# VH-VL binders against q9v1v9, part 33

Target 1, 196 residues: q9v1v9
Amino acid sequence: MSFVVIITGIPGVGKSTITRLALQRTKAKFKLINFGDLMFEEAVKAGLVNHRDEMRKLPLEIQRDLQMKVAKKISEMARQQPILLDTHATIKTPHGYLLGLPYEVIKTLNPNFIVIIEATPSEILGRRLRDLKRDRDVETEEQIQRHQDLNRAAAIAYAMHSNALIKIIENHEDKGLEEAVNELVEILDLAVKEYA
Short names: E, the ipSAE of ESMFold2; O, the ipSAE of OpenDDE; V2, 0.75 times the mean of E and O plus 0.25 times the DockQ between their complexes.

## First folded at step 16 (VH-VL; framework fv_amivantamab_arm2)

Design T1 (at its last read DockQ between E and O 0.94; V2 from the best seeds 0.86)
Fold by ESMFold2, look of step 16:
Structure T1 (fold): chain C 196 residues (1-196), chain A 119 residues (1-119), chain B 107 residues (1-107)
Amino acid sequence: as target 1 above (196 residues)
Amino acid sequence: QVQLVQSGAEVKKPGASVKVSCETSGYTFTTYLISWVRQAPGHGLEWMGWITPFSGRTNYAQKLQGRVTMTTDTSTSTAYMELRSLRSDDTAVYYCARDRLYYYGMDVWGQGTLVTVSS
Amino acid sequence: DIQMTQSPSSVSASVGDRVTITCRASQGISSWLAWFQHKPGKAPKLLIYDASSLQSGVPSRFSGSGSGTDFTLTISSLQPEDFATYYCQQADTFPWTFGQGTRLEIK
């Protein structure tokens, strides 16, 4: 008896706000976990790093081992309460996109849902441009749509190795945040029967 | 293929130091940790600590903190373990092992180096 | 430190026998357990990682099971080369710790 929901979305889709509001409204007592935060916590405990920016410097094989450690911890926690897992479906690198979750990791997590928060490229670009901080990696609308397309493809790959259903939730300015939050709450509320 | 080759046996007096080398081949040296494990006569295996060749970080067993130093030389793909202030109960076979951390573990070991401490 | 206790401390067996060795952790370690084979004058050899996963090149007569605190190594049909000392090792939390060993001897 476990219920794991992966939630993902590229920067600018409004994922954090949707997640916060949905967790306040759902009937289920979800634990929100950021995958990267838990990886950092484990790496610090082991003495592998002292600072978050060192995580990217770890060899990929060490990062993959940490992913397995974290995935098994999440799987054990999911026996006791439903998990909302915040993670990246893909990771942009200078040489292309890396899948965020290797096969062994997704098999261990065995999510029930992979929820992708999306918005139109125009909406995403508009939200990013309103950010007063400098963004040295400004993407075009075409690049934004390609990134969302790759995340959809990644979700399909993850669903092949789990029981997950894929749900795309659009966060549009004209239909507002409330519709997106309600769609997420409907998914989260499915967990009530699993832990009753 | 993947090999860890250690330096030869050593005989030391109490109070001396010993430095054991562990030359690696068949993989990229900076990818994984190197753990050191020892076995005293009539005893089981005891983990001594590890070093990360990719960052130079170390993690030593509490019992040995202050007496052990682990280092690497990436140009020769070699790890070193130095144990100082030797005592008779440090007599043991010392092993290096490639350590892939939690999931895959210590998957390839050196042949062992006998260190005898006698007075 | 997580204490690992093996049973039995030694076992006498014949070629062809089924042999079972157990390992108990002092606290829950999920599946983070490895099994090693160690022969006199040789390096320890990894047999099993993640409690039940067979290391490459290890014969299929070796198997591991368990989760939490109780783990088992089984040799389904003992061969002459299997006479050795066997160690469990927890890989949940540093420092890595080993069981005290189980000597498997010829009867």
Scores: ipSAE 0.786, ipTM 0.915, lowest interface PAE 0.8, mean pLDDT 91
Fold by OpenDDE, fold request of step 20:
Structure T1 (fold): chain C 196 residues (1-196), chain A 119 residues (1-119), chain B 107 residues (1-107)
Amino acid sequence: as target 1 above (196 residues)
Amino acid sequence: QVQLVQSGAEVKKPGASVKVSCETSGYTFTTYLISWVRQAPGHGLEWMGWITPFSGRTNYAQKLQGRVTMTTDTSTSTAYMELRSLRSDDTAVYYCARDRLYYYGMDVWGQGTLVTVSS
Amino acid sequence: DIQMTQSPSSVSASVGDRVTITCRASQGISSWLAWFQHKPGKAPKLLIYDASSLQSGVPSRFSGSGSGTDFTLTISSLQPEDFATYYCQQADTFPWTFGQGTRLEIK
């Protein structure tokens, strides 16, 4: 009796705004969790790190172990209330892209939905340029598209192991924010039946 | 094959210090933690603390705070545990273990080092 | 600190017997529980991790169960090499803590 929705999107796609607005409108009482934030919290509790920037310096094996710790915690929480899990589908490294969720982790989370927020590379670039407050790595339109493509591939991989439904929500400038929010709300409202 | 090989038995007087070594092989030393565990005669296993070879961070059991120091040498893939101000109740077999943290845990242990504290 | 309590402290059994050892945590630790076998003069050996996962190379006669606060190690059919002391260990939060141990001796 758990309902877990994973939501992902590349920086600048408008994920945070859509998530916030959808949570305000949905009839289900979702708990929003940022996977990375929870990992950091656990790492700090363990005395492994003091600052968030240190997380990436941990060995991959340690990171995976922390991910499992967090995943199990989330799974337990999901027994009591629906979870909207904000996480990265893929992580860009100097040597390539890494799946954000290892096999054991995705099996533990066992999401019902994987929601991907997308936009055109030009729209994303425009939004990033307008948001001068965030120090983001400069990416080309081609790089942005590649990242989105890899996120789709990752979602498929995750779905194979969880039987989750994949939903792509387009957040275009012409389509409008309201439509994107409504699409997410429709998914979130499905949780009402699970916890009623 | 993952192996942890510890230094030989030690006999010390009260007030002295002992330093036990733990040489690792079969895996990348900076990947996992090293935990130290001891067992006094007639007692159970007691966790002493861990060190992260990758960052040099340590976490010691409260009981041993101020008396224990854990270190690592990445060039030799060796962990060290020093216990100071030894007393009779420190007589125990001391173990090092590869600690993979929460999920897999302490999966490979050294053979143990007997430390005897006697006047 | 999380206290771990094992039961019984000692048990006498014969080859072929089914043996059950229990471990209780002072607070909920989910599935973060390991079981170790320890023989005199030898290194402790990990048997079970994550409460119920069998460590590689460990015979299938060993099994672990439980979650939250109550855990069980079971040896389905005791073999001569199984006589040893067994420890549970919580892997939920530092410091790691062990049960007091269960000595399994031959009847």
Scores: ipSAE 0.887, ipTM 0.959, lowest interface PAE 0.5, mean pLDDT 95
ESMFold2 (binder alone), look of step 16: mean pLDDT 91; pTM 0.919
OpenDDE, look of step 16: ipSAE 0.832; ipTM 0.928
ESMFold2, look of step 19: ipSAE 0.762; ipTM 0.911
ESMFold2 (binder alone), look of step 19: mean pLDDT 91; pTM 0.927
OpenDDE, look of step 19: ipSAE 0.846; ipTM 0.936
ESMFold2, fold request of step 20: ipSAE 0.778, 0.774, 0.758; ipTM 0.913, 0.911, 0.907
ESMFold2 (binder alone), fold request of step 20: mean pLDDT 91, 91, 91; pTM 0.918, 0.924, 0.921
OpenDDE, fold request of step 20: ipSAE 0.887, 0.886; ipTM 0.960, 0.959
ESMFold2, last read: ipSAE 0.776, 0.760, 0.760; ipTM 0.913, 0.911, 0.906
ESMFold2 (binder alone), last read: mean pLDDT 91, 92, 91; pTM 0.920, 0.926, 0.922
OpenDDE, last read: ipSAE 0.887, 0.885, 0.886; ipTM 0.960, 0.959, 0.959

Design T2 (at its last look DockQ between E and O 0.94; V2 from the best seeds 0.85)
Fold by ESMFold2, look of step 16:
Structure T2 (fold): chain C 196 residues (1-196), chain A 119 residues (1-119), chain B 107 residues (1-107)
Amino acid sequence: as target 1 above (196 residues)
Amino acid sequence: QVQLVQSGAEVKKPGASVKVSCETSGYTFTTYLISWVRQAPGHGLEWMGWITPFSGRTNYAQKLQGRVTMTTDTSTSTAYMELRSLRSDDTAVYYCARDRLYYYGMDVWGQGTLVTVSS
Amino acid sequence: DIQMTQSPSSVSASVGDRVTITCRASQGISSWLAWFQHKPGKAPKLLIYDASYLQSGVPSRFSGSGSGTDFTLTISSLQPEDFATYYCQQADSFPWTFGQGTRLEIK
């Protein structure tokens, strides 16, 4: 009765470009939602933070409560139109990686697909260096691949609780962009049956 | 297990101030919010505001803004609520509560502190 | 501010009776509603969170239902310790607001 597609990928995979182009081409009228943006919006409304950088300093339990608030909002929206949900599969912390979507959250979202945008570690590193990103520590190519591997593992865990299908879409700098966009459009077009 | 223990009853004159303490134990003080709720005799529960021990931020009920100050002392895991310019209709039992925000709510409360404001 | 209206304001009942208390929000609050039990001289006690989830240590004779604007607390078979005042509280947006309370009295 709802159609939710989670799209994820570590910084530097080209997710934003693929997403924009796929939304222009798909037959379905998706709403694009960034999970972190809604999290921040809710925290500001509550008076818990003023600035985005304060979000990571909130106690984990408060962050998880905000995640539930956001997840229920997204679930309500999904009844009206298909949702393309941009979020992180995992979050790097000083003490290890945290799953971006705890069990309660993923069950509430109930995604049909978890789409992982990937690229080679060297391509990702190259894009990050050209963009001069202020990401945490500069990751090595091996750390980048481990992060992508862990995101695949996280997606499997999310699928266990939602029956979502997992799709890995590779984005390479040569002619791979057009193929990646087409692969995403094929998934998005499936939503037409649900809301048509 | 989790406990919130409040300071004892107070009798005040109109125009004075009162400061109620709320000492917490059995959980990590900086994990959740502390809300304050009061109940005047013959009335229902009224939310006064909250404080975040982890950041010191506050959110006060509009009718009390300018008269209420909430603080914490993380070294003693204690929250405080001060109400100034007391009036007779501020006579109430004042409660602190651990506030887990939207989902789990105010799940553990203090025993209450009676504040009587009389001439 | 979201106004919470409870009905009835009081109810007289006997041990063993089924009691239903209603709470209406002035606007949609999804499932963000809690129920509290309050006895004179004691702290309020959380019974139900997120409209329908029972707090640990609360007897299963208590149940909650509803979504949007209309919510219900049900006590399936009253026990002597259940005579108290009951409050709903919305947790959708600040400021937190409570219903006026429903006094449950011995008939």
Scores: ipSAE 0.769, ipTM 0.909, lowest interface PAE 0.8, mean pLDDT 91
Fold by OpenDDE, look of step 16:
Structure T2 (fold): chain C 196 residues (1-196), chain A 119 residues (1-119), chain B 107 residues (1-107)
Amino acid sequence: as target 1 above (196 residues)
Amino acid sequence: QVQLVQSGAEVKKPGASVKVSCETSGYTFTTYLISWVRQAPGHGLEWMGWITPFSGRTNYAQKLQGRVTMTTDTSTSTAYMELRSLRSDDTAVYYCARDRLYYYGMDVWGQGTLVTVSS
Amino acid sequence: DIQMTQSPSSVSASVGDRVTITCRASQGISSWLAWFQHKPGKAPKLLIYDASYLQSGVPSRFSGSGSGTDFTLTISSLQPEDFATYYCQQADSFPWTFGQGTRLEIK
């Protein structure tokens, strides 16, 4: 049986750090996949784009097709080893927010868990300010909270179609990074029996 | 209703060029690819290549590299396929098709254009 | 390139018959396979996409199955309008490639 964990969080929430540390500690041999990266690779392979910035310029119909291609590929990989899938729960567009995973895609992926990493807007802003390596758009605390709220809503929608369990991991300064990592590790370790 | 309507039959001499048009309607032209497929008499279907109306990118079959050019006109929602240096074995019915790539595929086709190459 | 091989090349059948056409890929293509119906003087018609999904408007007597390298198109009860040539097409990687076709004729 396959074991797929979707992990999501807004930029600056500390998702990458938690993911990295959890993967080092888990007993299961997870393959980490960034959905966007894999989609880009497929688009390049198809000759549709040369640069990542072109991905968002593709018609939605083409993007959905590529998503399905990637989803099926991930599903196949999941038969062999557990998958930790890093993806966006929602995508902000000029006309509104789009669910990152359409119905057909989430059905194909059929995740066991949807993990959301969260923090307070102030904490996220603080972390973004300290991370000088990334160029991010300036967002208000209100915008940050709105994005997190929409991610929760998206997770519920995804879980409805996949029967995935939803886990919210709070990455607060007072709670500490270590505790957040341990919470993720507990989930990942459940994959051990699935591939034994 | 989605429709692809192609230009009429062509008769050409060896060495000449032919340009077939494919006018589309019933959908947003820049949201799908256009693939071209041909069928020679007594043979099966052969994919020639595709073009992206939204970006102008092309992917041609290796066999036709250098002889085929695909273009689009977004203002008229029309795709064009030009084949140069025609020879007798290019005699075929040529089809355009709306193409959504891997999953959904070529779901709507034109009626075909007969191109005859003869001395 | 991926080669697609259909079997049989031709088949004679009667109205009401069950007809099965097979397609084999030279390498694994997962479920990236389509089936087309083609009648002389007409545009090819998409019947099945992603190996087993029925295209909108296609009668339910048509069905597709398979994954990996071996695929099957089945017509459960042949109708007069079903006499045509059928093609499989792999949609795994470029260039797109078709089977050689299966001509379904009336017995």
Scores: ipSAE 0.860, ipTM 0.940, lowest interface PAE 0.6, mean pLDDT 95
ESMFold2 (binder alone), look of step 16: mean pLDDT 91; pTM 0.925

Design T3 (at its last look DockQ between E and O 0.88; V2 from the best seeds 0.82)
Fold by ESMFold2, look of step 16:
Formats: sequence, C-alpha cells, structure tokens
Structure T3 (fold): chain C 196 residues (1-196), chain A 119 residues (1-119), chain B 107 residues (1-107)
Amino acid sequence: as target 1 above (196 residues)
Amino acid sequence: QVQLVQSGAEVKKPGASVKVSCETSGYTFTTYLISWVRQAPGHGLEWMGWITPFSGRTNYAQKLQGRVTMTTDTSTSTAYMELRSLRSDDTAVYYCARDRLYYYGMDVWGQGTLVTVSS
Amino acid sequence: DIQMTQSPSSVSASVGDRVTITCRASQGISSWLAWFQHKPGKAPKLLIYDASSLQSGVPSRFSGSGSGTDFTLTISSLQPEDFATYYCQQAESFPWTFGQGTRLEIK
C-alpha cells in the first residue's frame, strides 16, 4: 500500500511554512519531495541541461518522459513511507497554462489527497508586495484569483484519474496559520494507519 | 511511418576516420534524441552515445571520449557519427536509433552500417 | 556502469514451444528495462519497454515481467519468425547497457 499527498499553492500563500510545521507535528514519518527538483536532478544526470532555466526549453515529449521517470521513483518510495509531494498544479506558459501533472503521471503517482493552500487575493498580493522590489511584475488581485481558480480546476482533473480527495486549506494572516497547519496535520496523520 | 536510413558500408585503414549518416523521416527530428549503438563481430550491443537535435548536446560513452563526434543537420533531419583514429577493434555494425529516453527507449533503429577496419 | 546478464546464452526450441529468457541487473533498475529482437542483417526491434509494456505492433505472445534486478521475457507459443537473438537493455541510467544476448535457434 501507499499514501501520497500532493500539496500545491501559488506563491504567497505560505505553503512552505505550513508544510514545515505540519511535518514537525504529524505522527507519520513523511518524506517531503519537490517534483521540480527531482525533474531537474534527472535532467542533469542525463546530461540534458546544466541550469534549471533550461528545463522549460526541453521538448514537451522529453519533459513528459522525465516526469514519468520521476513519478515512478516517487511511486516506489511511497511503498516504504508516506510521501508529501510539493508541486505546481499548473505551469504558466506564454500561450496559457499547462497542467503540471499529465494523465499518465497522475495515474502513476496515484495520490490519496490533493491539498491546495490558498489565501485571499488581497492577502497574497500584500505578501508578494512586501517580498518583491518591482511592483510592475506583480499580478493583480483578479489575476491571482484566476490562477487559484485554475489550480482548483486542475486538482479536479487530477482527482478524476486517481480518486484523490481534494482539500482546500486557507491560510489567513491572523490566527489562520495554526488552523491551516492543524488541518494539514489531520490529513497527514491518516497515513499512520497505512504504515503502522 | 518513422524511418532511419543509414549510409553504406565502409572499409577503412587503421588510423583513418569514418562518418556514418542517419537520415530520419516520419517524425519531427528535433523532438527526441539520436543514440548510436555498435556491434563488433562475436560481441553484443554497445551504446556509443547520443546527441540531442533540439539543443546540440552530446553524451559519449567514456571508452570513446575524444575519438567520437556526433552532429546533426536539422535542415535535412540527419544525424552523423564520426569515429576517428580507427583501430581494428572498431570493426562493427554501427546503428543509429531514435531514443525517446527512459520510458519508451530506443524505439526505431536504422538498418546498420558495416565499418571494417583492416590493414 | 550497470551490467546486464542474460540466461541462457542460447536455446533450441520448436515452433509452438513456450520460451523463457531471463535478465539480471548488477543493481536495482526498478522497471527501466527493454527487450529487443535482432535478426542477422536487420535492424534491432524493440519488443518490450518499461519491463512489461508491449511495443506497438508486437504480437501478444511476447510478454515481459520483473522489477528491481530480475526480469523475464516470455514467448508463449513460438512462431517461425521468432528465431532471432534477444537482448535486454537497462534504461535506468546512461550509459545504456545490454545483456550479452540469447540466441533462439530451430531444434
């Protein structure tokens, strides 16, 4: 048996902090994996790229093959311990958004949960403006909401191929961090039954 | 229909070089890698290296590093393999193959090119 | 480099026989294994990829199994066109490496 939780969220939702705290508190011994990091590692090992920015320039068919390699590695690791998989639900391209995990990859990963960390567009914009030096590069609140809407749609598509449950966890600046962490811990703790 | 068609047999002296061509058709040439594999008489298959038509990167087997050069011409959808400083143990049939990397592998091969290195 | 060892080196069989060829990797390669058929004077032909997935156009009498280090190619009912040399190849990491081959001959 396996237990795979996909966690995603656009920049500014606080995903990294929530993930770190939840892993410290859960009863289960999860392995945290970033999908893009493994993709890059495999591409470097193969000699296809030297730098991470070259990854998006690879032919789509090569990227799909690397995704399959990584998905199989993750699936095999999931036999031994629960996996928390950090990835992008969608990838922005010049011509629109690409689903971050194609059908064949999702089927191989076979996740139990797809967790989306969200916050209000206003909160996200505020966090991004405090973190960025260039106001002109920041998405508007409307664009932020559209991106979160697309990620929800992507999660539905992924769930159709895996029967994963979709969970949206809201991270608000007031007391919302601790609530978000506890919601994630409750999901992660479900893995104890699978690996007890 | 995907096809890889290689240049004809060659007879060479030790110390010479050989350049084998591999003309591709039936797919977009820049999509996948081209691997080269050889088989010496009485031996199994030996991977020599690959080239990426989409970026020009190469990866050569360590044994052949310094003696092999792989190139492509995207205008003719053709891959080339040049082996220099030929030795008698380079006598082999040389194959090109479309290499779809890890999952789908080397799914279409050329017919092979016999290279004989003799005094 | 990952070494691939095939067994047997050759096998004599009759049309209709069930034939099994094995392949062992020197280290774990998950399911990243391909099987090829090679006839003299012809291009090698991919039969099986990803240990057990049948390549398009390959007859269903061919099947592959295994994972980790031990893999098997099976021909369920041998046909006249199946007499050839068979190679396994690991696709876990470069350099690609092949087994030494198994020659399937007419009895």
Scores: ipSAE 0.752, ipTM 0.901, lowest interface PAE 0.8, mean pLDDT 90
Fold by OpenDDE, look of step 16:
Structure T3 (fold): chain C 196 residues (1-196), chain A 119 residues (1-119), chain B 107 residues (1-107)
Amino acid sequence: as target 1 above (196 residues)
Amino acid sequence: QVQLVQSGAEVKKPGASVKVSCETSGYTFTTYLISWVRQAPGHGLEWMGWITPFSGRTNYAQKLQGRVTMTTDTSTSTAYMELRSLRSDDTAVYYCARDRLYYYGMDVWGQGTLVTVSS
Amino acid sequence: DIQMTQSPSSVSASVGDRVTITCRASQGISSWLAWFQHKPGKAPKLLIYDASSLQSGVPSRFSGSGSGTDFTLTISSLQPEDFATYYCQQAESFPWTFGQGTRLEIK
């Protein structure tokens, strides 16, 4: 049996922190995988790119091939241990938003859960301002909200094809980080039964 | 319809070079790789290498390193394969193929180009 | 390099027969395997990709199965146009490598 949890959220929402803390507390031994990182590694192995910034320059057809390779690899790993997959639900392009996971890819991954980390646009902006370590594009509150809305829509689409459960975790300042972490841990701990 | 059309048969002397062309049509040239495969008489298929028309990167079979050069012309959607220092065992039919790598593979092939190397 | 070994090297069969060709990889290649049909004087034709996916336009009498190291191409009911040489090819890692081929001849 396989247990795959997809986790997504826009930059600055606090996804990395929640993920890290939840993994420390969960009873299941999850393998954390960043989908983009794994794609990059495969592209480098193939000799297609040398730097991460070149990934977006690859033709979509090649990117999809790499996605499928990564998806199948993850699926195989999931047979042995639970997988927490960090990925983008949507990708902003100059011409619009692209779903991060094509139909064939999401079918291959066949996640049990799709977890979305959210916060208010104001909170996200505040966090981005405090995080000086990462260069992020300047976005308005409206743009942030739009991106979050599209991520929800994407999650619904993914769930339709995989029968995954969708969980929205709100990471608000008033609710607190601890509460958000606990919500994720509850989901991750369900994997214990699958690999027992 | 996707098509790959190769140049005509070649007869060369040992030590000479040959350059085979592969003109593509029916798809966006810069969205797929081009792989080259050859077949010597009485032998099977042998992968020679590929080139990325979108970035100009190449990956050659180790056996052919130093003797083979693959290039592309995006303006004409044409791929080229040059093999130098020809020898008798290079006599083969050479194929170009549209290649989408791991999952989808080499899905459309050229008709082949016979290269004969003889004294 | 990954070595691919096909069996048999040649097979004689009649129209309507069920034909099975096998391919073995020297190491695990997951499902990264393709099958090609090759007729003299013609371009090779992709039949199966990802071990079991039928290429568009290929008749349903062709099927592929297997994973890991052992793979099979099956023609359920041989037709006159199916007499050719068949090759497996691993697409797990570079360099791409082919089996030695299986010649399917008319009995």
Scores: ipSAE 0.844, ipTM 0.935, lowest interface PAE 0.6, mean pLDDT 95
ESMFold2 (binder alone), look of step 16: mean pLDDT 92; pTM 0.928

Design T4 (at its last look DockQ between E and O 0.91; V2 from the best seeds 0.82)
Fold by OpenDDE, look of step 16:
Structure T4 (fold): chain C 196 residues (1-196), chain A 119 residues (1-119), chain B 107 residues (1-107)
Amino acid sequence: as target 1 above (196 residues)
Amino acid sequence: QVQLVQSGAEVKKPGASVKVSCETSGYTFITYLISWVRQAPGHGLEWMGWITPFSGRTNYAQKLQGRVTMTTDTSTSTAYMELRSLRSDDTAVYYCARDRLYYYGMDVWGQGTLVTVSS
Amino acid sequence: DIQMTQSPSSVSASVGDRVTITCRASQGISSWLAWFQHKPGKAPKLLIYDASSLQSGVPSRFSGSGSGTDFTLTISSLQPEDFATYYCQQADSFPWTFGQGTRLEIK
C-alpha cells in the first residue's frame, strides 16, 4: 500500500514552517520530497542543465518527460514509506498559468490527500516583508488572491483524477501556527495504518 | 507528418571523416533531442549519442569520445553527425532519431545512411 | 553500462502464431524499456515504450509487459508484415543500450 500527500501553497504562506513542524510531530515516518528538486537532479544526471534556473528554459516536452520519471520514482518509493510531496499546484508563465501536475503525472502519483496552505493576502504580504532571506517578486494582494484561487481549482482537478481528499489549512495570524500544524498532523497520522 | 530525412550513402577511406545530415520536419525542432544510432553489418543497434537542439548540449557514447561531433542548425531544422578517423569497423548504417528521453523514447527515425569505410 | 540480453536470438514461426520475445537487463530499470521493429533497408520503428505502452499507430496484436529486469514482447497473432528483427532498449540511464536483437523468420 502507498500513502502520498501532496502539499502546496504560494510563497510566504508559511508552508515550509508548517511542514517542518508537522513532520516532527507525526507518528508516521514520512519522506519529504520536493518535486522540483527531484526534477532538477534528474536533469543534471541527464546532462540537460547545470543550474536550476535553466530548468524553465527546457522545452515543455522535455519537462514533461522528466516529470513522469520523477513521478514514477516517487510512486515506487511510496510503496515502502509514506510520501509528503511538496509541489506547485500552478506555475505562472508569461502567457498564463500552467498546471504543475499533468494528467499522466497525477495519475501516476495517485495521491491520497491534496493539502493547500492558505492565508489572507495581507498576511502573506506581511510575512514576505519580514522574511529578509528570500528575494521575491513584488505582488499585489489581488495577484496573491488570484494565485490562491487557481491553486484551489488545480487541486480540484487533481482530486478528480486521483480521488484524493482536499484539505485547506488556513494559516492565519489569529488562528495561530499550532492549529495549522495540528491539522496537517491529523492527516499525516492516517498513514500509520497504511504501513502497519 | 513527422519526418527525418538523412543524407545519401558515403564511401570513405580509412582515416577520413564523414558528416551525415538529418533534416527534420513536421514538428518543432527545438522541442526534442536528436539521437544517433548505428548498425554494423551482422551486428545490432548501437547508440552513439544525442544532442539538444534547444541548448546545444551533447552526450556521446564513451567508445566514440574524441571522434564524434554532433551539431544542429535550428534555422534549417537539421542535425549533423561527424565521425572522424574512420576505420573499417565504422562501416555501418547510421540513423538519426527524434528522442524524448526516458518515458517516450526515440519515436521517429530517419531512413538511415550507409557509410562504407574501405581501403 | 546496462547490458540487455534478448531471447531467443532467432525464432521461426508461421502466420497466425503467438510469438514471445524476452529481454533481460543486467540491473533494475523499472519500466524504462522500449521495443523496436527493424526491417532491412527501413527505419527502425518504435512499438512499445515504458515497457507496456503501445505506440500510436501500432497494431494491438503487439503488447509489452514486465518491470525491473525481465521484459516480454508478445505478438498475439503473427502477420506477414511482422517478420523482422526486434530490439529491446533500456531508457533508464545513459548510454542507451540495446539487446542483441531477435530475428523473426518465416517457418
Scores: ipSAE 0.846, ipTM 0.934, lowest interface PAE 0.6, mean pLDDT 95
Fold by ESMFold2, look of step 16:
Structure T4 (fold): chain C 196 residues (1-196), chain A 119 residues (1-119), chain B 107 residues (1-107)
Amino acid sequence: as target 1 above (196 residues)
Amino acid sequence: QVQLVQSGAEVKKPGASVKVSCETSGYTFITYLISWVRQAPGHGLEWMGWITPFSGRTNYAQKLQGRVTMTTDTSTSTAYMELRSLRSDDTAVYYCARDRLYYYGMDVWGQGTLVTVSS
Amino acid sequence: DIQMTQSPSSVSASVGDRVTITCRASQGISSWLAWFQHKPGKAPKLLIYDASSLQSGVPSRFSGSGSGTDFTLTISSLQPEDFATYYCQQADSFPWTFGQGTRLEIK
């Protein structure tokens, strides 16, 4: 009836490339949605912001309210078409990590899968250091590992409040991009029978 | 303990203006919106607009555009609504409400301020 | 603007009765609907948010249901303090709009 796949991964894991290639190869006609893009669209419609950089200035409780509106919109869309939902499982702050999706939002989305794209901390750091836009990232390899560990814990918490299965897809130098893409395609192809 | 306390009743003549205050307590003022709603005698509730204390942005009902101004004073946690060029059909009870947007809505209201416009 | 239409305009009932009040939106509003109770000389009181969620401190005899365009407020066993005017309000998009109200009167 509905098929929602949440895909997450910290910057540097290769999520964007894996997603693009998997969507080209899957038998299912997924709609790719970025959660933050819809959040911004709703905030603009309400007149709360004009520009994306104002989103972080909104009180947390207003942001959570917008998350609920977006979650219900996605849930409605999922009744007509499978959804691949790109979002952050956790958000790093100076004082700790925020869970990206509160309980009410996860319950509303009711995902079938939570897919976590991972790579080794050294691979991630190497990719970040080559990226001019991200050369100010102060995360160490130890911090990167802890961030990925916390994303796994967040996925478990989200699965406790939904029917989601958790899938970790590793994008290692020795595993290759092709293997990671094929693993995602196998998950996406499960949606074919649900919407046939 | 969340409380919105409004200024007292006012009697005005047509063409005058009125400014109603809404003093908030029991929560962090800049967290949520403040909406204003009025009810004319024998009529239902009518939303007038909102202000965001955290950014100063406003959204006014189109019917009132050009006649209404909403402001806040964050140092006193107080919202204000000014309605200008008053008409007899502006006679109403005016409410402020804490507005938590789409999900929780307008969850705490002020006691109301009667504004009478006559003669 | 989203028009909200309530039915009935008034209802007469006795203490202990079960009462339903309906609200129809002019377009789909998902579950973005609130119910308010309004007594003369008092501020409106939020009863139900998100179509079916009971506001803290509201008696459990109140319940809400519906999604899309059609919504109901149900009072399972009327108490003397429940005689009031009830309003639905859509919270899907600005401007916020209210139904015209339903007056619940003692029979």
Scores: ipSAE 0.731, ipTM 0.895, lowest interface PAE 1.0, mean pLDDT 90
ESMFold2 (binder alone), look of step 16: mean pLDDT 91; pTM 0.926

